# Designs tried in a protein design chat: VHH binders against p49116. Part 65

Target 1, 238 residues: p49116
Amino acid sequence: EGPLLSDTHVTFKLTMPSPMPEYLNVHYICESASRLLFLSMHWARSIPAFQALGQDCNTSLVRACWNELFTLGLAQCAQVMSLSTILAAIVNHLQNSIQEDKLSGDRIKQVMEHIWKLQEFCNSMAKLDIDGYEYAYLKAIVLFSPDHPGLTSTSQIEKFQEKAQMELQDYVQKTYSEDTYRLARILVRLPALRLMSSNITEELFFTGLIGNVSIDSIIPYILKMETAEYNGQITGAS

## First folded at step 27 (VHH)

Design ri14
Fold by OpenDDE, fold request of step 28:
Structure ri14 (fold): chain B 238 residues (1-238), chain A 119 residues (1-119)
Amino acid sequence: as target 1 above (238 residues)
Amino acid sequence: DVQLVESGGGLVQAGGSLRLSCAASGFRFSEYGMYWGRQAPGKGREWVSGISGDDSYTAYADSVEGRFTISRDNAKNTLYLQMNNLKPEDTALYYCATHYYSGRPDDYWGQGTQVTVSS
C-alpha cells in the first residue's frame, strides 16, 4: 500500500468570508465556522483510505470526531481566522444572554471554560509550531480512531490509524531529527481534544447559522456535497 | 444518471469461488470510492469491502478478510469482487455502491446480485 496521505492532503486552506465586518456578528462567526467544518470533512473524504470504507463507517467516524477535527482546524487556521477575536466576540455575545438570565451560573462557567480550553489548545499548538504535515497526520489519527462506540470494522480503522502514526513518526524523524521527543510532544496534545464538548462547540459556532439542526444530522449531507456548493448552501440557510 | 449494475452471482458450493462485477455509469468513476455490501435474508445491510477511487487503498470486513479481493478497472468503469473459499454464511444479495457526491445523504446502490452458497 502507498502512503496514507499525500502532499495534496497537507494543503488546508481556509477562505474566510469577505468582507470582514467591523463587528463580528453571529452570522460571520457561524459562516466562518461552517467553512472550516466543511473543509475538514471534505478533507477527510479526500483520503483514499477513507474512500475505501463504507458509508455507515465513514459517517460514524466523522460523527465521532468532527469536534476534534474542527478544533484541530481552528488551531491550524487560528491566524487566518483571527481566532482570538472570534472567541472574544463569542464571549461578548454570551454576555447578553448572561444579562438576560438565560443561562445558569453552572452553564456559564461550563461555556467559559470550554472557550478557555479552545484557546489554550490552540495556543499550545502554536507554541509547538506544528506544520502542515503534522496537522494532516494528527487529523488522520483522530479521524481513524477505533475507540469510538458503535464503530464497525474497527480492525481496519485501527490499521489506518497505525499507518497515519507511522507516517507521522517517519516525517518527524526525518524533518526534525534534532528534536528527539517532538513526536511525543505533539501526540500528547491529542487527549486535550477529548476533553472538549461537541455540544458546546456546536452552540458557540453554529447555532446562529443552522438553527436547531444538529451537526450530527447534517454530516451525511456535508459528506455528499460538492466542495464548491457548501458555501452557498450554508449562507442560504441563514 | 448514476447507474450501478451488478452481475456474477449464482449458486455455488461451499469452498467454491465467484467473481462479481459492477458496471458503473453516470459519474466520474475513478474519482470516487466504491464498495460492496451484502444483505442476508432477515438481516441488515453489511459492508463487505471497499476500494478508493485511485485504487491505492482497499479495505475488508473481518468476516471476509483473506477470502475476498476487491479490485477495479477505472478504464472500464467496473468494480470487481473476487470471492474465494465461500461459506454458507456468505449467502446474501450483494450490492455495489459508490461514494458519488450527489447531494443526497445516501450512497448510490445497485440492484444487487444474489449469491447463494450451499453446504
Scores: ipSAE 0.907, ipTM 0.963, lowest interface PAE 0.4, mean pLDDT 93
Fold by ESMFold2, last read:
Structure ri14 (fold): chain B 238 residues (1-238), chain A 119 residues (1-119)
Amino acid sequence: as target 1 above (238 residues)
Amino acid sequence: DVQLVESGGGLVQAGGSLRLSCAASGFRFSEYGMYWGRQAPGKGREWVSGISGDDSYTAYADSVEGRFTISRDNAKNTLYLQMNNLKPEDTALYYCATHYYSGRPDDYWGQGTQVTVSS
C-alpha cells in the first residue's frame, strides 16, 4: 500500500463568510462553523483507506469522531477564523443568558469549562506550531479510532490508525530531526479531544440551525452529498 | 441510473474457490470506493471487503482476511472478489456496492449473486 495521505489531504483551506459583520452574530458563527464541518467531512471521505470501508463503518467512525475532527479544525484554522473573537462573543452572550434566567448556573459552568478547555487546546497547538502535515495525520489518527463501542472491522481500523501513526512519526523525524521530543509533545495533546462534548459544541457553534438538528443525525447525509454541493457548503456559494 | 450487476456465484465444495464480478454503470466508477457485502440466510447484511476508487487501499472483514482478495479494473468498470478456501459459513447472497456520492444517505447495491458452499 502507498502512503495513507497524499498532498491533497494536507491542503485544508477554510474561507470565511464575507463580509465580516460589524457585530458578530449567531448566523455568522454558525455559517463559519458549518463551513469548517463540511470541509472536515469532505476531507475524511477523500481518504482512500476510508473509502475502502463499508458505509456503516464510515458512518460509525464519523459519528464517533466528528467533534474531535471539528476541534482539530478549530485549532488549525484559529487565526483565519479569529476564533478568540468568536469565543469572546459567545461568552458575552452566555453572561446575558444568566441575567435573563434562560440557563441554569450548572449548565453555564459546564459550558464555560468547555470553552476554557477548547481555548487551552487551541493555544497549546499554536505554541507547538503544528504544521499542516501534522494536523492531517492527527486527524487521520482520530478518524481511524478502533476503540469506539459498536464498531465492526476494528482490526482494519486499527491497521489504518497504526499506519497514520507511523507516517506521522516518519514525517516528524525527518522534518524536525533536532527536536527529539516533538512527536511525544504532539501526541500528548490528543486525549483532550475525547473530553470535548459534542452537545456543547453544537450549542456553541450550531445553535443557529433551524430546529434542534443534531450533527449526529445528519452525518449519513453529509457523507453522501454530491461533491459540487459540498464545495458550495464549504465556500458558502451554494 | 446507477446499475451494479453481480455474477460468478454458484455451488462449490468447501476448500474451493470462486471469483465474483460486479459490472458497474451510471457513474464515474474510478472516482468512488466499492465494496462487497453478503447476507446469509436469516441474517442481516455483513460488510465483507472494500477497495478505494484509485485502487490504493483495500480492507477485509476478519472472517475473510487472508482468504478473499478484492480488486477492480477501472478500464472495464468492474469490481472483483476472489474467494479462496471457501467454508460453509461463507454461504450467502453476495452484493457489490458503491460509495457514489449521489446525495442519497444509503449506498447503491446490486441484486446479488448466490454463493453456496457445501461441506
Scores: ipSAE 0.788, ipTM 0.924, lowest interface PAE 0.7, mean pLDDT 88
Fold by OpenDDE, last read:
Structure ri14 (fold): chain B 238 residues (1-238), chain A 119 residues (1-119)
Amino acid sequence: as target 1 above (238 residues)
Amino acid sequence: DVQLVESGGGLVQAGGSLRLSCAASGFRFSEYGMYWGRQAPGKGREWVSGISGDDSYTAYADSVEGRFTISRDNAKNTLYLQMNNLKPEDTALYYCATHYYSGRPDDYWGQGTQVTVSS
């Protein structure tokens, strides 16, 4: 078998809504997040190994890891997205809710901690200067995680994950030969993704767009969205 | 319109072999992953084997690994499943499916071909 990922899978170009408003409202944030989500899901379905799995397995994998993929996408696209500005805007919107006493103290703490975790993760990735290949492999490792409950074909998923890990290792060894411990430094960032709440992420980035509809419920539709339709949506929104 | 038509099923003795075919039409065949599933009497649908659009990756359920081989001919818009060393437990209706992107949440699948393995 050939490599798990090709150069086409390294490309991860997010197109932001245009023009960027001076004040980032909830709609802009949701649209930006949705584009990233769609890009991440369509990236996943473009992987041959992913295409070789069944529908239930594909859907369950994406449902299990969409928050991690999304977060990696935030880190990778932090500059293009002006992530710091987006997060600041989210905090400002939260302040309104706080002033209106719509959130409990505990909930406020949870949400703020989540935002902090997101920012810290992205900062840590920036500090490591993760490149496009490394991001692609990390996303593949996250995608093909066999340790989620309820998955079928776990043996096959594990094989794909191992392939991703091996290719990442080879890439890092080849590209960053002077940095002996780079691979380890990169991989130790992955646990941070599992500590992040998908529910809070969904609330922060998607509530204004999907309302009471869950990301889990729309994942099958995103995975079956026409590529041309997605591209057209991006172009039309500019 | 997407069409998937399976063929090649039949009655075979345990240890025998069959080769299933699935003729696909109505979409760009080479751009989408394909897979075989089966449904045994009284059981739900089960994924058997899948193959990527570009024919670079294949996957198999543990129950058929080493016995079944999935392949495709993109020039002929045809999916294949070579089944060797068949067992009575392999008795099922075998259907072909595609990951064709249509906007609907479910994959397309054919009507299936019956495979019966006798003891």
Scores: ipSAE 0.915, ipTM 0.968, lowest interface PAE 0.4, mean pLDDT 93
Fold by ESMFold2, last read:
Structure ri14 (fold): chain B 238 residues (1-238), chain A 119 residues (1-119)
Amino acid sequence: as target 1 above (238 residues)
Amino acid sequence: DVQLVESGGGLVQAGGSLRLSCAASGFRFSEYGMYWGRQAPGKGREWVSGISGDDSYTAYADSVEGRFTISRDNAKNTLYLQMNNLKPEDTALYYCATHYYSGRPDDYWGQGTQVTVSS
């Protein structure tokens, strides 16, 4: 067996919807987020180790980690997406919901706390200057998480996660040889991803998509989507 | 028109060996991961082993690791499963499957080939 990831798995290019509207709106935010989601799923299914697992295992892994992969994608693509502007628009819409009594105070508090945690996470990753290779290995570590309940093939999944960790360690040591604690600083950011709520991510970024269907329920369809349709979802072509 | 045709099953004594083949057509074989599953009488389907499209990665269920070897010949569009040191517990109908991205949420499966291991 060769390396877990090759250079083709490091490339992660997000293309934003065009034309950009005069004012950000729910449709633009949802389209942008959808492109990132599909880019992330396309990335996951392109990994040879993932392809070697069965369909039920693939679906279970992605259901368990899609929000973590999406959040890593947000951090990686924050500048291309103008994420800070998107989050500001969302906060403005929340303020309007308070005035029109559309959401409970407890729900709004939960959503605002989530936005703050997301911003803190993205800021911490930017301060560490995480590169594309490091993001790719972090995504692989998150994808091949053996700890989820009901998961089959746990031994194989753990093997793949350990290989991702080993390859990240080797990369960091060779590329950042004078920064002794870089690997540790990077890895301690991962637990924050487990605290991100997929329910709130759907509300923040996917409200305009389907409205009543969770990302969790469409994962089997996304993973088997034809490549041409996938590229259409990623780039907006159809 | 994806087609997967398994062969090579049969009756074998415990400790023996068999080699299963799966002839694939209707898609670009080398681009997609493939795997074997099995179904014993009265049981659900169990994933056995898988292999990536480019042949760079394999994975095995704990119950077969060290005894079974998955391989593929992309020039012949054929998937293989070499089964050694067979046990009565390996008795099952063995299915070939593909990860082919058809837009369909369930993978394509063959009709299966019976493997019976006598004690």
Scores: ipSAE 0.789, ipTM 0.924, lowest interface PAE 0.7, mean pLDDT 88
Fold by ESMFold2, last read:
Structure ri14 (fold): chain B 238 residues (1-238), chain A 119 residues (1-119)
Amino acid sequence: as target 1 above (238 residues)
Amino acid sequence: DVQLVESGGGLVQAGGSLRLSCAASGFRFSEYGMYWGRQAPGKGREWVSGISGDDSYTAYADSVEGRFTISRDNAKNTLYLQMNNLKPEDTALYYCATHYYSGRPDDYWGQGTQVTVSS
C-alpha cells in the first residue's frame, strides 16, 4: 500500500469567474464558492483510500467535513479568490441590512464573528506559509475523521487518518528540517475549523444555490456527478 | 447499462473457503472503486470490503479482516473476494458494487450470490 496522496492530489487550482464584476454581487460570490466546493469534492473522491470505502461511509465523511474542507480551500485559494475583497463586500451588505431593519442585530453579530474567525484562520495559514502538500494532508486529516457520529467504518477511517498524519509529519520534517515546531504550529490551526458553522458558510457563500437547499442534502449527488459535468462546474463550463 | 454479475457462492462448511467473482460491464472498470456488501435475511446491507480503481488501496470491515481478501483484475473487468475460515455468521447474499460516477446518488449493485455456511 503506497502513499495516501500522490502529486495529483496536491494540485488544487481554482479558476475564478471572468471578468470580476465592478461591484461584487451574490451571483459572483456563489459561483466562486460553488467552483471551490466542486473542486474540493473532486479532490476528495479522487483519493484511493476514499474509493476503497463504501458509499454510505463516503457520504457520511463528506457530510461531516465539507465545511472544514471548504474552509481549508478558502485559506489555500484566498489570494486567487481575492477573499478579503469578497468578505469586505459581505460585511458592507450586512451593515446595510441592519440599517434597513431586515436582520436582527444578534444575527448580524453572530455572522460578523464568524467572518472574523474565518479571516483570522486564513491569515494564520498565510503567515505560516502553508504549502500545497501541507494543505493536501490537512484536508486528508479532516476528511478521514473517525470522531463524527454515525460513522460505521471507524477503524479503517482511523487508520487512514493516522497515515495522513504520519505522511504530513514525514513531509514537514524532511522539507522544513530546521523548523522543529512547524508541525505543531500547523496542527494547532485545525480546531478552528470545527468552530466554523456550516449554516453560516451556506448563508455567506451559497445563498443563491439552486433550490436554496443545504449543502448536506446535495452531497450524495455531488459525489456521484459525472466527471465531465464535474469539470464544467469547477470551471463554469460544460 | 451498467451490469454487475456475481458468482462463486454456495454451501460451505464452517472453516471452509469460497472465492466470489463479479463480472463488470458498461463502464470503465479500472477508473472506479469497487466493493462487496452482504445482506443476511431480515437485515440491511453491510459493507464488507472495498478496493480503489487503481488497485492501490483496500479496506475491510472488522468482522472479516484477516479472513477475506479483495482483489481485482482490471484486464478482465472482474472483482474478487477470497473468503477463508468462513463462519456461520458470514451466511448472506453477497453483492458487488461500483462507485461509478453516473450522476445518481446510489451506487450500482449486482443481484448477488448466496453464501451459506453450515456448522
Scores: ipSAE 0.762, ipTM 0.913, lowest interface PAE 0.8, mean pLDDT 88

Design ri14
Fold by OpenDDE, fold request of step 28:
Structure ri14 (fold): chain B 238 residues (1-238), chain A 119 residues (1-119)
Amino acid sequence: as target 1 above (238 residues)
Amino acid sequence: DVQLVESGGGLVQAGGSLRLSCAASGFRFSEYGMYWGRQAPGKGREWVSGISGDDSYTAYADSVEGRFTISRDNAKNTLYLQMNNLKPEDTALYYCATHYYSGRPDDYWGQGTQVTVSS
């Protein structure tokens, strides 16, 4: 078998909606998030190891880790997205609901903490100066996680994850040979992803576009989306 | 239209071998992952083995690892499954499937070919 990831899998370029409005409305935020979600899912399906698995397994893996992949994508694309500005806008929109007494104190706390966790995670990744290869391998490790409940073929998934881990280790050793503990530092960031609520992420970034439709329910459709259709959406010519 | 036609099934004794084929048409075969599944009587469909579009990666269910080999010929638009050391538990309808991106949520699969392994 060849490498799990190739140089083509390192490319992860997000195209933002144009033009950027002076005021970031819910639609702009949701559109930006959707593009990132699509990019992340289509990245996953471009991996040969992913293609070698069955439909149920693929769908289950993505359902289990979409929030983690999305969050890694936010970190990787934070500058292009102006993530801090987006998060500030989300907070402002949330403030309207708070002022209208639409949320309980506990819920407000949960949502604000989640936003804080997202920002802190992205800041931590920026401080580590994670490169495109490292992001690609981290996403692969997250994608091929065998420890999610209800998964089948966990042995095969574990093998793919091990492959990703080994390649990441080799890459870091080769590229950052003078930084002995770099691998450990970047892997230590993964637990933070598991602490983030997918439900809150969905509410913050996607409720404006999909309404009551869940990300879980649309994942099979995203995975089967035609490339031309996706490209059309990116260019605004759908 | 996407079409998948399986062949090669039959009756075989335990310990025997079979080679299944799946003829694909209606899509760019080499661009999509393919896989074999099976369904035994009274049981749900289960994934057996898969292969990437570029033929660089293969995967197997634990129950068939070391006994089955998946392969493809992109020039012939054909998927294969070599089944060795067959067991009665392998008795099932074997179907071929593709990850073809059609916008619908489910993969395409064929009608299947029956494999029966006798004790």
Scores: ipSAE 0.915, ipTM 0.968, lowest interface PAE 0.4, mean pLDDT 93
Fold by ESMFold2, look of step 27:
Structure ri14 (fold): chain B 238 residues (1-238), chain A 119 residues (1-119)
Amino acid sequence: as target 1 above (238 residues)
Amino acid sequence: DVQLVESGGGLVQAGGSLRLSCAASGFRFSEYGMYWGRQAPGKGREWVSGISGDDSYTAYADSVEGRFTISRDNAKNTLYLQMNNLKPEDTALYYCATHYYSGRPDDYWGQGTQVTVSS
């Protein structure tokens, strides 16, 4: 069967909306996040192992893991996106909402905890200097996760995840041969992804452009979008 | 205009073999994953086997692994399913489908070919 991922799956270039406004607003943040989402979905559907699965399985996998893929994308593209600036702008928008149209104290706490967890995750990945190959394999491990409720074909999904894990191990051993514990340090970060809330991610990043339609409901449409329209959403070109 | 036409179905004894074909047109066949599904009377559709556009990956449902082999001929725009050691439980309408990216939320599929396995 050959390798699960090729060099074409390592390329992951996010292009930000231009020009960047002096004060970031909801529309800029939502457009930036939308580009990352579509880039992540385009990446997933380009994988031959993913293409070998049926329609229902494709949809179920992406519904189960889109927030984890998005979060890995945020970490991978944090510098290009100026993610810390975006998160600061989101916090400022939350403060304006409090002043003008009160949010509950419990919700504010949940949202701020999510932002802190996201910042901590991105910082930990940056400290490890995770490279593009490692990110690609981590995304594949997350994508082919057999333990989500409601999946069918779990044996095939598990086999693909095991292949991604083995290929990551081989890559790390070859590329970072002096760093015996690198793989273990990378893998201990994955559980944090499972703690990220998809509905809070939608509130933080997607309220302005998608309205209040959940990402879960549009995934079948995103996965089947024409490639030209897909690239337009990824780069803002049309 | 996407068109998928299945053939090769029929009546076969348990333990026998059949080879299904799916002729595809209206899209760039080699760029997209293809799969076989089946639907038994009174049941929902079941994914059976799939194959990537470049033929580098295949996948199988547990119920058919080891007995069925999916393949494609990108020069002929044709998808195949070799079904060996057939069981009565394999009786169904078999259809091929394409992951062709057209903007529809569902894949395109053919009308199907009937496979009936008698004891």
Scores: ipSAE 0.743, ipTM 0.908, lowest interface PAE 1.0, mean pLDDT 88
Fold by ESMFold2, fold request of step 28:
Formats: C-alpha cells, structure tokens, sequence
Structure ri14 (fold): chain B 238 residues (1-238), chain A 119 residues (1-119)
C-alpha cells in the first residue's frame, strides 16, 4: 500500500457563482453550498481506500460524515466564498422571519447557536493556519470514522483512519518540526464537528436545493453521478 | 452495456482453495474500484473484499482476512479472488461488483458463481 492520499487529493479548488448578485439571495447561497458539497463528495470518492470498500459501506460513511466534511470545506474555503457575508445574509433573513412570526423562539435560539459554533470553528481553524495537506488528512479522518451507528466493516474503516492519523502526524512533524504542539492543537478541534447539526446546515445552506428531501436521501445518487455531470455541478456549467 | 461475468466456482473440500475470476466490459475498468460480495443460504448479502481502481488499496471483511486475496489485471479487465483455507461457512453465491459512475445509485453486479465447501 502507498500513502492514503496523494497530491491530487490535496487540491481543493472552489469556484463561486458569477456574477455575484447585487443582494445575496437563497439561490446564490444554495448554489455556492452545492458546489462545495459536490466538490467534497468528488474528493471522497476519488480516494483509493474509499474505492476499496463496498457500496453500502461507502453510502453509510458519507451519510454519517457529510456535514463534517461540508463544515471542514466551509472552514477551508471561508475566504474564497466570503462565508462571513453569507452568514450575515442568513442572519438578516432570520430577523425578517421573526418580524413576520414565522419562527419560534426556541428555533431561533437553536439556529443562532449553530451559526455561532460554525463561526467559532472557522475562526479557530484560521488562527491555526491549517494548510491544504492538513485539511485533506482531517477530512480523511472524519470520513473513515468507525464510530457511527449502523456501519459495517468497522475494523477496515478503523485501519484506514489510523493510516490517515499517522500520515497527518508524519506530515506535521516534517513540515512544522519546530512547532511541537501543532498536531495536538489540530486534533482537539475535531470534536466540534460532531456538534454541527445536519438539519440546521440543510436549512442554512440548502433550503432552495431540494424542497422537502434531505441531503441524506440523495447521497447514493451523488456518489454515483457521472464524472462529467459532477464537474458541471462543481463549476455550475450548465 | 456493463457486463460482469464470474467464473471459477465449484465444489471443494474444507481446507481447499479456489480462484474466482470476474470478466468486466462496458466501462473503463482501471478507473473504478471493484469488489466481491457473497450471499449464503439463510444469510443476507455480505461484502467480502474490495480493491481500488489503481490497485493501490485493498480491503477485507474480518471473516476472510488472511485467507482471501483480491487482485486485478487492468490490461485484461479482470478481477480475481484467491480463496485459501476454505471453510464450510464460505459456502455462498459469489458476485463481483463495480463502483462505475453511471448515474445509477446501485452498483452493477454479476450473476454470481457458486462456491460450495464440504466438510
């Protein structure tokens, strides 16, 4: 076996819809988020270790971790997608919903707390100056998580996760040799991903995509999408 | 059309060996991961072993690790499963499958080849 990830798995280029509308709207936000989601799913299925697992295992892994992968993608691409501006627009839409009595106080509290957690996570990753290699290994660690309920092939998944952890350790020690605690600081950020709600992520970023279906329900279709159509979804071309 | 044709099954005594083959056509074989599954009487479908498109990674179910070896020959568009130290519990219809990205949510499977291990 070679390394778990190659240089082709490190590149993670997100392009935003053009032109940016005069006022951010649900369509622009949903298309931006969809490009990131498809980029993330394309990344996951390109990994040889992932390809070596069965279809049911692949689907179960991605269903369990898609929100964590998406959140890591948001942190990695926060500048290029102007995430702060997107979140501000979402907060403004929430204020309008309060004025029109469309949301309960409990719902608003839950959504605002989630936005705050997301902003804090992205800020913490920016403070650490996480590089593209580190992001790629963190994504692999969350992808190959053996702890999700309902998974099969748990021992094989654990072995792949351990390999991602070892390769991250080797990379950090070689590249940041004078920063003794960098690996520990990076790894303690991962539990925050488990606090992110997939249902709220769908509401914040994907309301205009599906109507009444969930990202969970379309995962099998996304994973098997033809490569040419995948590239169209990532770039918005057609 | 995507076609997967398994062969090499048969009756074998416990402790014996078999080599299964899967001939693939209708897609660029080397670009996609492949895997073997099996279905035994009285049991559900079980993933057995898989291999990446570039042959760089393999994976095995706990029940077969150390006894089975998956391999592929991308020049011949053929997937293999070498099965050693066979046990009666390995008796099943063995299928090969492809991760080929066709837009279809379910993977393509072959018709299968029967492996029967006598005690």
Amino acid sequence: as target 1 above (238 residues)
Amino acid sequence: DVQLVESGGGLVQAGGSLRLSCAASGFRFSEYGMYWGRQAPGKGREWVSGISGDDSYTAYADSVEGRFTISRDNAKNTLYLQMNNLKPEDTALYYCATHYYSGRPDDYWGQGTQVTVSS
Scores: ipSAE 0.786, ipTM 0.922, lowest interface PAE 0.7, mean pLDDT 88
Fold by OpenDDE, look of step 27:
Structure ri14 (fold): chain B 238 residues (1-238), chain A 119 residues (1-119)
Amino acid sequence: as target 1 above (238 residues)
Amino acid sequence: DVQLVESGGGLVQAGGSLRLSCAASGFRFSEYGMYWGRQAPGKGREWVSGISGDDSYTAYADSVEGRFTISRDNAKNTLYLQMNNLKPEDTALYYCATHYYSGRPDDYWGQGTQVTVSS
C-alpha cells in the first residue's frame, strides 16, 4: 500500500467569510466555525483509507472526533481566522450573558475554563511551530482512533492510525533531524484535545447558527455534501 | 439514479471460492470509495471490505483478512470481491455500497447476492 497521506492532504486552506464585520457578531463566528468544520470533514473524505471503510464506520469516527479535528483546525488556521479576536469576542458575548444573569456561576466557570484550554492549546501548537504535514498527520491520528466506544472495524482503524503515526515519525525524522524529541513533543499535545468538551465547543461556536441542532446530527449531512455544494455555501454565505 | 447490482453468489462447499461482482451506475464511479457488506439471517449488517476510489487503498474485516480480495475496474464501473477459502460463517447476503455523496445522508447499496457455504 502507498502512503496514508499525500501532499494533497497537507493543504488545508480555510476561506473566511467576507467582508469581516466591524464587530465580530455571533453570526460571523458561527459561519467561520462552520466553514472550518466542513473543511475538516471534507478533508477526511479525501483520504483514501477513509474511503476504504464503511459508511457507518466513517460517520461514527467523525462523530467521535469532530471536536478534536475542529480544535486542531482552529490551531492550524489561527492566523487566518484571527482566533484570538474571535475568542475575545466570544468572551465579550459571554460577559453580556453574565450581566443578564443567564448563566450560573458554575457554568460560567466551565465555559471560561474551556476557552482558556482552547487558547492554551492553540498557543502551544504555535510555539511548537507545527507545519502542514504534521497537522495533517495529527488529524489523521485523531481521525483513525480505535478507542472510541461503539466503533466497528477497530482493528483496521488501528492499522490506519499506526500508518499515520509511522509516516509522521518518518517525516519528523527527515525534516527535523536535529530535534530528536520533536515527535514526542508533538504527540504529547494530543491528550489535551480530549480534555475539551464537545458540548461547550458546540455552544461557543455553533449555537448562533444551528440553534438547537447538534453537530452530531448534522455530521451525516456534511459528510454526504458534495464539494460543489460546499463551495457554493462558501461563496454565498456572506 | 444510482444503481448497484450484485452478482456471483451461490452455493459453495467449505473451502471453495466465489467471485462477486457489482455493476455500478448513476454516479462518477472512480471518484468514490466502494465497499462490500453482508448480512446473515437474523444478524445486522457487517462491513466486509472496502476500496478507495482511486484503488490505492483497501481494507478488510478481521474475519475475512487473507481470504477475501476486493478490487475494482473503474473503466467498467465494476466492483469485485474474490472470496477464497469460504467458511460456513461466511453465509450471508452480500451487498455492495458506495460512498457517493449526493448531498443527502442516504447510503446507496444494491439488493445483494446470496452466498451460502455448506459444511
Scores: ipSAE 0.842, ipTM 0.932, lowest interface PAE 0.4, mean pLDDT 91
Fold by OpenDDE, fold request of step 28:
Structure ri14 (fold): chain B 238 residues (1-238), chain A 119 residues (1-119)
Amino acid sequence: as target 1 above (238 residues)
Amino acid sequence: DVQLVESGGGLVQAGGSLRLSCAASGFRFSEYGMYWGRQAPGKGREWVSGISGDDSYTAYADSVEGRFTISRDNAKNTLYLQMNNLKPEDTALYYCATHYYSGRPDDYWGQGTQVTVSS
């Protein structure tokens, strides 16, 4: 078998809605997040190994890791997205809700901590100066995680994950030979992704767009979305 | 319209071999992953083997690893499953399926071909 990932999987270009409003409203944030989510999931389905799995397995994998993929995407696209500005806007919107006494103190704390974790993760990735290949492999490792409950074909998934890990190792060794511990520094960031709540992420980035519909419920549809439809959405959204 | 038509099933003795074929139409065959599933009587569908659109990657269920080989001919829009060292527990209706992106959440499945392995 060939490599798990190819150079085509390294490209991860997010197109933001245009024009950027002076004030980032909920719609802009949700649209931006949606584009990233779609890009991430369509990236996943472009992987041959992913294509070789069954529908249930594919859906289950994405359902299990969409938040992690999304978060890695945020980190990777932080500059293009102006993520700090988006997060600030989210906080501002949250403050409005707080002033209206719509949230409990505990919930406010949870949400704020989540935002903090997200920001810290993205900052940490930026500090590591993670390149496109490394992001691609990290996403693959996250995608092909066999340790989620309820998965089928876990042995096969594990093999894919191992392959991703090995390829990442080889890449890092080849590209960053002078930095012996780079791989370890990169991989040690992954646990942070598991600590982030998918529910809170969904509320922060998608509530204004999907309403009462969960990301979990729309994943099968996103995975089956035509490329033309996706592209049309990217170019048509403003 | 997407169509998947399986063939090649039949009765075979344990230890024997069969080669299944799936003729696909109605979509750009080479652009989509394909896979085989099976359903034994009284059991649910299970994934057996899959192959990427570009024929660069394959995957197998543990139960068939080393015995089954999935392949495809994109020029002929055909998916294959070579089944060797068949066992009675391999008895099932075998389905061909595609990951074709049509906007609907479900994959497309063929009508299936019956494989029966006798002891």
Scores: ipSAE 0.882, ipTM 0.947, lowest interface PAE 0.4, mean pLDDT 92

